# Miniprotein binders against q8lar0, part 32

Target 1, 344 residues: q8lar0
Amino acid sequence: FNDGLLPNGDFELGPRHSDMKGTQVINITAIPNWELSGFVEYIPSGHKQGDMILVVPKGAFAVRLGNEASIKQKISVKKGSYYSITFSAARTCAQDERLNVSVAPHHAVMPIQTVYSSSGWDLYSWAFKAQSDYADIVIHNPGVEEDPACGPLIDGVAMRALFPPRPTNKNILKNGGFEEGPWVLPNISSGVLIPPNSIDDHSPLPGWMVESLKAVKYIDSDHFSVPQGRRAVELVAGKESAVAQVVRTIPGKTYVLSFSVGDASNACAGSMIVEAFAGKDTIKVPYESKGKGGFKRSSLRFVAVSSRTRVMFYSTFYAMRNDDFSSLCGPVIDDVKLLSARRP
Short names: E, the ipSAE of ESMFold2; O, the ipSAE of OpenDDE; V2, 0.75 times the mean of E and O plus 0.25 times the DockQ between their complexes.

## First folded at step 17 (miniprotein)

Design sw3 (at its last look DockQ between E and O 0.09; V2 from the best seeds 0.00; counts 0 for: pae O 9.7 > 1.5, placed apart)
Fold by ESMFold2, look of step 17:
Structure sw3 (fold): chain B 344 residues (1-344), chain A 92 residues (1-92)
Amino acid sequence: as target 1 above (344 residues)
Amino acid sequence: SKVTLRIEFTVPDPEEAEYLAKLLRLWIEEMAAKLGVEVEIEVEVRGNTVKVTIKIKGDPEEIEKLIEYLLDLLEWLAELLGAKVEVEVERE
């Protein structure tokens, strides 16, 4: 396996005409490299479904997963290694449509929400630790609707090997710069949603968990302003958009948590506030954003009271982008560092 | 090897002609890249008619794969859209 689109992950090689009834795919092996189940459609960009025109933002074709439909691909992986899956999805009819992404025995449920982009398409990510030399990657619509075709569109299925960074004597946080994270599909400028997750092995952002009701957004410097390096995290949903890491500390020792707060140059203007936590200690960092990039650095000095200290960030800023008035946006955090401050 | 395809689609809805033109250009470019062939694409849209001229250069085996996929795709799209399609293939 190489990082990037899965074989035929963009669905540009489609079924033969003889395997189609309209847009419905009749043969479960008709889409090359994929095994299908349930009600599956192959959708050309610009196709009309009722009063709606279905536009595919990536490539010419997408797959629609109707009632209880699945797509599956077996991928060769290295047992014990970590991988992230990225895919595009959009809802088409049912309110609060959802997708199950799985690599047995683990799965995640991903609500397909419309608050993150004006196009209705978002990139979603999830991660797993390989339990064998092969992974059966399944994307499944568990929904059952009166219209059997009703369900999410999917495109751009990709995978990346993750190499979790280790703590160092220059930063005891793992992945403080967010440089290790999910695959960002080339030419897709929406960022990658990292939905809430319950265990470390399923976080596509190694070292960090999303401990909130809504996703955070992973952004890249090719499409956004980031304070340092090539990657950052945007806290898009106020207090519902939180990231955390638990680190080893020495009780009684003094530490300094330092970090950058800025904006993604995505027209997210306003009086932003990021709240950073180290255990019970906290600091509120205001940042006046004009939506055109920039950042400032802040820090929190604290004395550890436990051998384990929870570092957390969230925003109290809740707004929509001022260029589309429909997409949630927020402050960017980056370059998070935790070091001992106690010296003779 | 060089092959020229001339495609004419007539669709019932002029709005669908615009989407079809965009879809074909994007798909042909993507498939050409995947197959390692060079393409030069000219697309003209007038009302409900889409005319596509494709000049393909590359390995003969990969060119024939692209043509096979394209012809099958055109047949499906013609049925789906209620369109009339005509294709001329010139091999050099």
Scores: ipSAE 0.684, ipTM 0.898, lowest interface PAE 1.1, mean pLDDT 87
Fold by OpenDDE base, look of step 17:
Structure sw3 (fold): chain B 344 residues (1-344), chain A 92 residues (1-92)
Amino acid sequence: as target 1 above (344 residues)
Amino acid sequence: SKVTLRIEFTVPDPEEAEYLAKLLRLWIEEMAAKLGVEVEIEVEVRGNTVKVTIKIKGDPEEIEKLIEYLLDLLEWLAELLGAKVEVEVERE
């Protein structure tokens, strides 16, 4: 497997009537290509749960994971290669919800209590290194609620093989343009969330670590304004959304960190500030967003003090979209370059 | 371009036939919408037999994608239900 939706990753192939009790799937193999465990529901778009209408973002069907429920699929991969899993999820409970994503022996817990999109659905990404030529992808609800059916909706499970870029003589940063990252679903315009990294986790955004409490958003040029290329990063949660990379530097040598700051053309209007760090050196870059796209270039000149320098970006303030007044949004960073300065 | 698919499905359980007919319609409509193809669907259920006629209009490449999807779906259903499936494809 290389890139795209997993087999029946959109769950449009579903169980037969004899395998259903209401919306509950009672046969563990009734959903093609997936193995089920626990209380799993096959939910049609427009299904009513009390006063709540469940909207499926892609297609006609999604799955809901109840108490201790999971879905599993075995996929062919290449040993030693890196992959990113992308999926859409929406909460259905009033309480805090979380998901556990795993490919043995790797696992990650993703909180989904924070809603970034007004639609109620967000795209999440997670990366792993294949330990063999096969991988068991498991999405699990570890929660226990009084209502066993209560749990997250899952849809659009996809995977992408990651090819981490290497530093070049044109840029000593890896993936400075963010052109390498998780799979972006073409029919969804919400962007992909890159969650905070755990200590031993691989990043679905190669070369960059999310060293904050909240996620950053990976955006594409088909749905957003991107300063350069086809991908960029939106800092959606102020200081709680930070991306960082450690690079090799020569002590005493002067470097220039250059980057673009803009907006995603997503109605995120207002005064924004991006803070950029190179070690202990910092610059604040103001940007007045009209929420209609655009960007400007900025740079930070510094002298390296060690053989390793940490580059980091975050947004000073929180912002919300001006069209729905609910979706988290922020400044866009892109085209990040680090080069040695020419001696005058 | 126009393509007409005629599908005849025979299932072991008549209750399953009615449910399947509803799902098939839904799946076809949703996939057609995704591909930007226009479809007209007629479904008839008689006992254990489901007859589906699909008239497809649109871009030839997108039509072929829809056909491929449907064939895969039908193969899966046939295997799952132990059903007999006959498919006729007419290209105009």
Scores: ipSAE 0.007, ipTM 0.170, lowest interface PAE 9.7, mean pLDDT 90
ESMFold2 (binder alone), look of step 17: mean pLDDT 84; pTM 0.808

Design sw4 (at its last look DockQ between E and O 0.14; V2 from the best seeds 0.00; counts 0 for: pae O 2.0 > 1.5, placed apart)
Fold by OpenDDE base, look of step 17:
Structure sw4 (fold): chain B 344 residues (1-344), chain A 92 residues (1-92)
Amino acid sequence: as target 1 above (344 residues)
Amino acid sequence: SKVTLRIEFTVPDPEFAEYLAKLLRLWIEEMAAKLGVEVEIEVEVRGNTVKVTIKIKGDPEEIEKLIEYLEDLLEWLAELLGAKVEVEVERE
């Protein structure tokens, strides 16, 4: 398996009615290609739970994970290769919800408390290194609620093979254009969230670490304005959305960090500031967004003081879309380059 | 023996209605095949309403099994979706 939706990753193939008790799936193999554990529900779009209407973003059905519930799928992979998993999730409980995604022995806990999209659904990504030629992908709700049925909705599980970029003589930074990243679902315009790095050393955005409390958004050129290429990063949560990369440098040598700052054409209008760091050196780059796309170039010249230099970007301010006044948005960074300055 | 079922199903979402129509057809055909009965299925979707006409031909006992299956299926869907289902059975 390389790229795309997992087999029945959209859960449009469901159980027979005989395998159901209401919305609860009572047979662990009743959903094709998935193995269920715990309290799992097969939820049709428009299903009413009390006063709440459960909406499926795409398709007719989604899966809800109750207390300690999980779904698992075995997929063929290549040992030693890197992969990113992408899935849609929506919270259904008022309390803090989280999801545990794992491919043994790797695991990550993703908080889904923060809603980035006004629709209530966000796309999350996680990366792993295949330890064998097969992977058991597990999405698990580790939470315990009073209502055992309460839990996140899951839909649209996809995977992409990652090819970690290498530094070149043209750019000391890896993946400076962000062209390598998680699977972008073609029919979803929300972008893909790159969550903060927790325990795992692997990022779904190769070369870059999300060293903040909140996620950054991975955006595509089909749905957003991208300064260069087909992918970019949107800093959606101000200072709490930060991407960073450590690069090898020569102490005493002069370098130039250059990058693009813009907006994603997502109605994120307003005054924005991107702060860029190279070690202790910093620059603030203002950008006046009309929310209709556009970008400008900026650069930071600095002298390396160590054999390792940390490059980092975040947004100074929080912003929201001016069309729904709820969705988090921010400046876009792209085309990041770090080069040694020519010796005078 | 020949039996005609007329089903009217109302769903909350028009888009779901189209999807459900397809699923119903598939489920009916699959079960009919298992039971060894012949079915002719007509489906009409108007807004949130799915109308299904099923003409069944075969062994009377097998036909009844199919009917029971469909009744259970429809009841399940009705409950699941909070929808109303009307079924008319005509035996010839």
Scores: ipSAE 0.116, ipTM 0.577, lowest interface PAE 2.0, mean pLDDT 91
Fold by ESMFold2, look of step 17:
Structure sw4 (fold): chain B 344 residues (1-344), chain A 92 residues (1-92)
Amino acid sequence: as target 1 above (344 residues)
Amino acid sequence: SKVTLRIEFTVPDPEFAEYLAKLLRLWIEEMAAKLGVEVEIEVEVRGNTVKVTIKIKGDPEEIEKLIEYLEDLLEWLAELLGAKVEVEVERE
């Protein structure tokens, strides 16, 4: 397996015309590299279907998963290794839509939301640990509606291998710079949603768990301002947003947690507050955002009271971007370091 | 290697002509990038008619793949839109 789009992951290779009835795909193997089930459509961008215009933000074609529909691909993987799946999805019906993403026995049910981008398309991510040399990747619409075609559009299915970073003598936090994370599709500028982890899930953001009710956003320096490196986390989950890591510490020792707080240069103006925790110790970091990038450093000095300390970043900032007034946004955290303090 | 494709669609509604022109340009550009071939695309929409001229440079094997995929796609789109399609291929 090579990181990136799955074979025909953007669906630009379509069915033969003999395998179609209008936009409905009538053979389960008609889309190259994919096995289909249920009511599946192959949709040209801009196609009208009744009262709906079905728009694909990039590429010429996408797949629509109607009643009980699924797409599946078998991919060679390394047993015991970790992988993250990224895919784009959009809601097409007036009612709530969900997708079930699975590599057996693991799965996650993801609500398809309309609040993270102005296009209605978002990138979603999910992670799994390979239990054999092959993974059957399934994306399934469990919904059943009166209109059998009702369901989400899917495009841009990609995967990458994850290599969970280890603590170092320069930083006892894992992945403090967020440089290891889900695949970011090169031609999609929305960032990648990391949904809250359920029990028994693996994180697409190694070392970190999303412990808020809603997703956070993984952002890249090609499309956003980030304080350091190529990647950062935007705490966008509406009312509250949180990421956390448990770190080994020595009781009685003094530590310094340092980090950057900023904005993504995505028109998210406002008076932001990020609260950092190390166990019961906390600091509130205000940041006045103009929505045009920038950051500041802050730190929290604390004495560990346990051999394991929970480090968490928390935001209750709720805003929409000033440039579209429809997309959620929030403060950015990056460059997180934890080291023991040394006195002169 | 160099190949020229000349495609003419006749659609029942001028709205379909504009839509088809946009879709074909997008798809051809995406597929050319994937196959590692260079394309120059000229599209003319006049009433119910779309004329597409595609000049393709690259590896002969990849050019033939693009042509095969495109011809099959054109048959489906013609049926979907109620259109008539004609394709001419000139290999140099």
Scores: ipSAE 0.515, ipTM 0.833, lowest interface PAE 1.8, mean pLDDT 85
ESMFold2 (binder alone), look of step 17: mean pLDDT 81; pTM 0.774

Design sw5 (at its last look DockQ between E and O 0.80; V2 from the best seeds 0.00; counts 0 for: pae O 2.5 > 1.5)
Fold by OpenDDE base, look of step 17:
Structure sw5 (fold): chain B 344 residues (1-344), chain A 92 residues (1-92)
Amino acid sequence: as target 1 above (344 residues)
Amino acid sequence: SKVTLRIEFTVPDPELAEYIVKLLRLWIEEMAAKLGVEVEIEVEVRGNTVKVTIKIKGDPEEIEKLIEYLEDLLEWLAELLGAKVEVEVERE
């Protein structure tokens, strides 16, 4: 498997009526290509639960994971290769919800309590290194609620093989343009969340680590304004959204860190500030966003003091979209380059 | 090949009938697109009774997949909603 939706990753192939009790799936193999555990529901788009209407972002059906419920799929992979998993999730309970994603022995806990989009659905990503030519992908709800049906909706499970770019003489940073990253679902316009670093040293955004409490958003040019190429990163949670990369440098040598700062054309209007770091050196880059796209270039000149230099970006302030007054948004960074300065 | 499905179902609540029709249309169209077949859907609602006519064109094997999907879906909905469902298949 290389890229795209997993087999029946959109859950449009469902169980037979004989395998259902209401919306509950009572047979662990009733959903094609998936193995179920615990209280799992097969939910049609438009289904009413109390006063809540469940809308599926892609297609007609999704699954809901109740108490300690999980879905599992075995897929063919290449041993030693890196992959990212992308999936859509929406909370259905008023309580704090989280999901565990795992490919043994790797696992990550993803909180889904934070609402990044007004639709109620967010895309999450996680990366792993294949230990064999087969991987068991498991999405699990670790929560225990009084209502066993209470839990997140899951849809659109996809995977992408990651090929991290190597540093070149044109850029000593890896993946500075962010063109390598998780699978972006073409029919979803919310972007993909890159969660904070898990225990595992693998990032769905190769070369970059999310060293903050909150996620950054991976955005595409089809739905957003991107300064360069087809992908960029939106810093959606102020100082709590930070991306970083450690690069090799020569002590005493002068370098120039250059990058683009802009907005995603997502109605994120207002005064923004991006703070960029190269080791102990820093620059604050103001950007006045009209929420209609655009960008400017900035640079930081510094002298390396170590054989390793940490490059980091975050946003100084929180911002929200001015169309819904609820969705988190922020400045976009892209086209990040680090080069040695030419001797005058 | 061409196949016509005629579906009649009765629901307990008239308001639910209109709701289910919208969902059925969505599901049929989505699955048809996935299978690469063409569908034409006609719906008639009278009180609690809904009549759906689906004309399907395409590869015979793909059509059969769609039919199987629809049969399973309708059975599921029938049980879920407490509805009675009748299906007639005409193959041309």
Scores: ipSAE 0.033, ipTM 0.416, lowest interface PAE 2.5, mean pLDDT 90
Fold by ESMFold2, look of step 17:
Structure sw5 (fold): chain B 344 residues (1-344), chain A 92 residues (1-92)
Amino acid sequence: as target 1 above (344 residues)
Amino acid sequence: SKVTLRIEFTVPDPELAEYIVKLLRLWIEEMAAKLGVEVEIEVEVRGNTVKVTIKIKGDPEEIEKLIEYLEDLLEWLAELLGAKVEVEVERE
């Protein structure tokens, strides 16, 4: 396996006309490289469905997963290694929609929400540990609606090998710069949503848990302003968008948590506050964003009271982009470091 | 080698003319990049008629793949949109 789009992961190679009934794909092997089940459609960008126009974020075609529909591809992987899957998705119906992404025996049910972008399309990420030399990657709509075609659109399915970083003498935190994370699809500038997760060894952001009600957004320096390096995290949903890591500490010892707070140059103007936590200790870091980039550095000095200290970040307030007045956005954190210190 | 395709769509509605042009440009450019062939696309729209001329240059095997995919796609789109399509291929 090589990092990037899965074979025909952008669905630009479609079914033969003889395997189509309108937009419905009637042969389970008709889309090259994919095995299908349930009600599956092959959708040209701009296709009208009643009063909706179905737009594809990149390229000409996408797949729509109707009632009980699945797409599946078998990929060669290395047993014991970690991988992340990135894909774009949009809901097409008024009712709640979700996708079940799985590589057996692990899975995650992801709600497809409209709050993160004005286009309705977002990149989602999920991670798994390979249990064998092959992974059967399945994206499934578990929904059943009166209209059998009703369900999410899927495009741009990609995979990346993850190499979890280790703490060092220069930083007790793992992945403090966020440089290890999900695949960012080329020429898609929305960032990658990292949905809530409870197990850090299956996080698409190694070392970090997204333990909140809403996703955080993983952003790249090719499309956004980042404080340092090539990657950062945007806290898009106030207190409902949080990242955390538990680190080993020595009770009674003094530590300094340092980090950058900025904006992504994505029109997220406003008075922002990032709240950083180290156990019970906290600091609120104001940042006046013009939506045009920039950052400042801040620190929290604390004395550990436990052998394990929870480091956490969220934004105190929700913000919306001032170019569409509807999409959630927020401050960026980056370059997170934790080191022990001596007190004078 | 070099191949010229001349495609004529007759659509039931002029709005479909613009739609077909946009969709075909996206797909042909993407597929040409994937196959490593060079394409030059000229489009003429008059009312309900769309004329697309595609000049394809590159490896003969990859050119034939693009032509096969495109011809099948055009038949499906014509049926889906209620359009008529004619395709002429000139191999040089």
Scores: ipSAE 0.725, ipTM 0.918, lowest interface PAE 1.0, mean pLDDT 87
ESMFold2 (binder alone), look of step 17: mean pLDDT 82; pTM 0.792

Design sw6 (at its last look DockQ between E and O 0.24; V2 from the best seeds 0.00; counts 0 for: pae O 3.4 > 1.5)
Fold by ESMFold2, look of step 17:
Structure sw6 (fold): chain B 344 residues (1-344), chain A 92 residues (1-92)
Amino acid sequence: as target 1 above (344 residues)
Amino acid sequence: SKVTLRIEFTVPDPELAEWIAKLLRMWIEELAAKLGVEVEIEVEVRGNTVKVTIKIKGDPEEIEKLIEQLEEMLEWLAELLGAKVEVEVERE
């Protein structure tokens, strides 16, 4: 297995003309490398369907998953190893749309919301631990509508092997720099959503959990400004966008949680506050964002009261990008460290 | 191996011509990269007609896969859009 797009994951290898009725794909094996079910369409970018123009973020073609539609691919993996799936998706109907992403016996239902980008396309991620030498990767629209074509567009399906870092004597937190995470598609600059309920083996951000109502956004230094290294997390939905990790601590011992707060250079200007938590201890870190990058360090000194301490971050307030006045955005966190302190 | 492909794609209106020209250039470049062949693409739009000239270099087997994919998809796109397509292949 190699990291990157799945075979024909960008759908640029198309079906034979004889397998098409308009845009509808009639044959379940018509799209190379994919097994199809339900109502599936093969969409050229810019195709008009009714009053709607269907534009894809990259490439010439995408797949639309209508009534009960699925796309499936079997991939060779290493049993016991961890993998992250990344894909682009967009809503096409004026209704609640969602996707069920699975590698049996596990699955996640992901709401497709329009608040994260003005294009309506976002990158989603999900992770799994391989239970065998093969993984059947399924992306499914469970919806059934009177219009059988109603459903999300899918493009850019990729996979990456995850190698979670371990705690060290220099940082009790795992993956504090966020350098291990989902695949970032090279020509898509939206960041990668880590959806609600990204926990345990299903978190594409090893060591970290997203138990919040809304996603957090994984950003890279090729497309964004990040405080340190090549990766960071953007907290995009106020208190409804949070990332957390539970770490082992010694009750009575003093610790220092240190971290960077900044902006992604994505036109997210405004007065922001990041709230950091270590158990019940907290600090509010103001940051005046110009939407053009930059960061500052902050820290929280605390005495552990338990053998397990929950470290968490969220933004106090919602913010929107000033360049489109509609997309959720927020402060960036990075370079998160937890170390015991010697005597005060 | 070298092959020259000449495509004339005629659509019902000029706005569709601009759209299909952009779609074909992007798709052919991506398909060529996927198949490991080198392409030089020239696209000209005149009114409702798109003319695409593709000079293809590479493994003969992969060049034929590219041509087959193009012919199938061009026929499909022509039917979808109510358009006409002509394809001329010059093998060297």
Scores: ipSAE 0.663, ipTM 0.898, lowest interface PAE 1.5, mean pLDDT 89
Fold by OpenDDE base, look of step 17:
Structure sw6 (fold): chain B 344 residues (1-344), chain A 92 residues (1-92)
Amino acid sequence: as target 1 above (344 residues)
Amino acid sequence: SKVTLRIEFTVPDPELAEWIAKLLRMWIEELAAKLGVEVEIEVEVRGNTVKVTIKIKGDPEEIEKLIEQLEEMLEWLAELLGAKVEVEVERE
């Protein structure tokens, strides 16, 4: 498997009537290509739950994971290769919800209590290294609520093989243009969230770690304005959204960190500031966004003090879209380059 | 080639009819987009019965795929809901 939706990753193939009790699936193999555990529901778009209408972002059906519920699929992979899993999730409970994603022995906990999109659905990504030529992908709700049906909706499970770029003579940073990253669903315009990384986790954004409490957003040129290429990163949660990379440098040598700062053409208007770090050196880059796209270039010249230098970006302030006054948004960074300065 | 598909979907609960109408429209649109065919969809709800008329234009092979997949989905949904479905195909 390389790229795209997993087999029945959109859950459009569903169970037989005999395998259903209302919306509950009572047979663990009733959903093709998936193995179920716990209280799992097969939910059609437009389903009413109390005063809430459940809308599926893509297709006609999604699954809801109740108490201790999980879905599992075995997929063919290449041992030693890196992959990113992408899926859509929406909360249905008033309480804090979280999801566990795992490919043994790797696992991650993703909080979904923070709503980044006004639609209620967000795309999440997670990366793993294949330990064998097969992987069991598991999405699990670890929560226990009084209502066993209460839990997140899941849809659009996809995977992409990651090819980490190597530093070149033109850029000592890896993946400075962010062109390598998780699968972007073509009919969803919300972007993909890159969650905070744990110490032992691989990043779905190769070369970059999310070293903050909140996620960054991976955006595409089909739905957003990006400064260069087809992908960029939006810093959506102020100082709580930070991306970082450690690079090899020569102590005493002068370097120039250059990058683009702009907006995603997503109605994120207002005064923005991007803070860029190279070790202890820092620059604040103001950007006045009209929420209609655009960018400017900035640079930071510094002298390396060690054999390793940490490059980091975050946004100084929080911002929300002007069209819905609810969706988190922020400045876009792209085309990040680190090169040795030419001696005058 | 041009094909007209007529669907009659009868649900046990009239409250589901409007919902089913929306669902069917969505399914048809998604399937058409996936297969690269053009569709014109008309939906009517009368009591417990949803009537859908689909005018399909495109590659004959893709049209047949659409029909086959849609029929399968409809049968599944009918079974799931305890509903009845009738499909008529008119090929021009």
Scores: ipSAE 0.025, ipTM 0.411, lowest interface PAE 3.4, mean pLDDT 90
ESMFold2 (binder alone), look of step 17: mean pLDDT 84; pTM 0.808

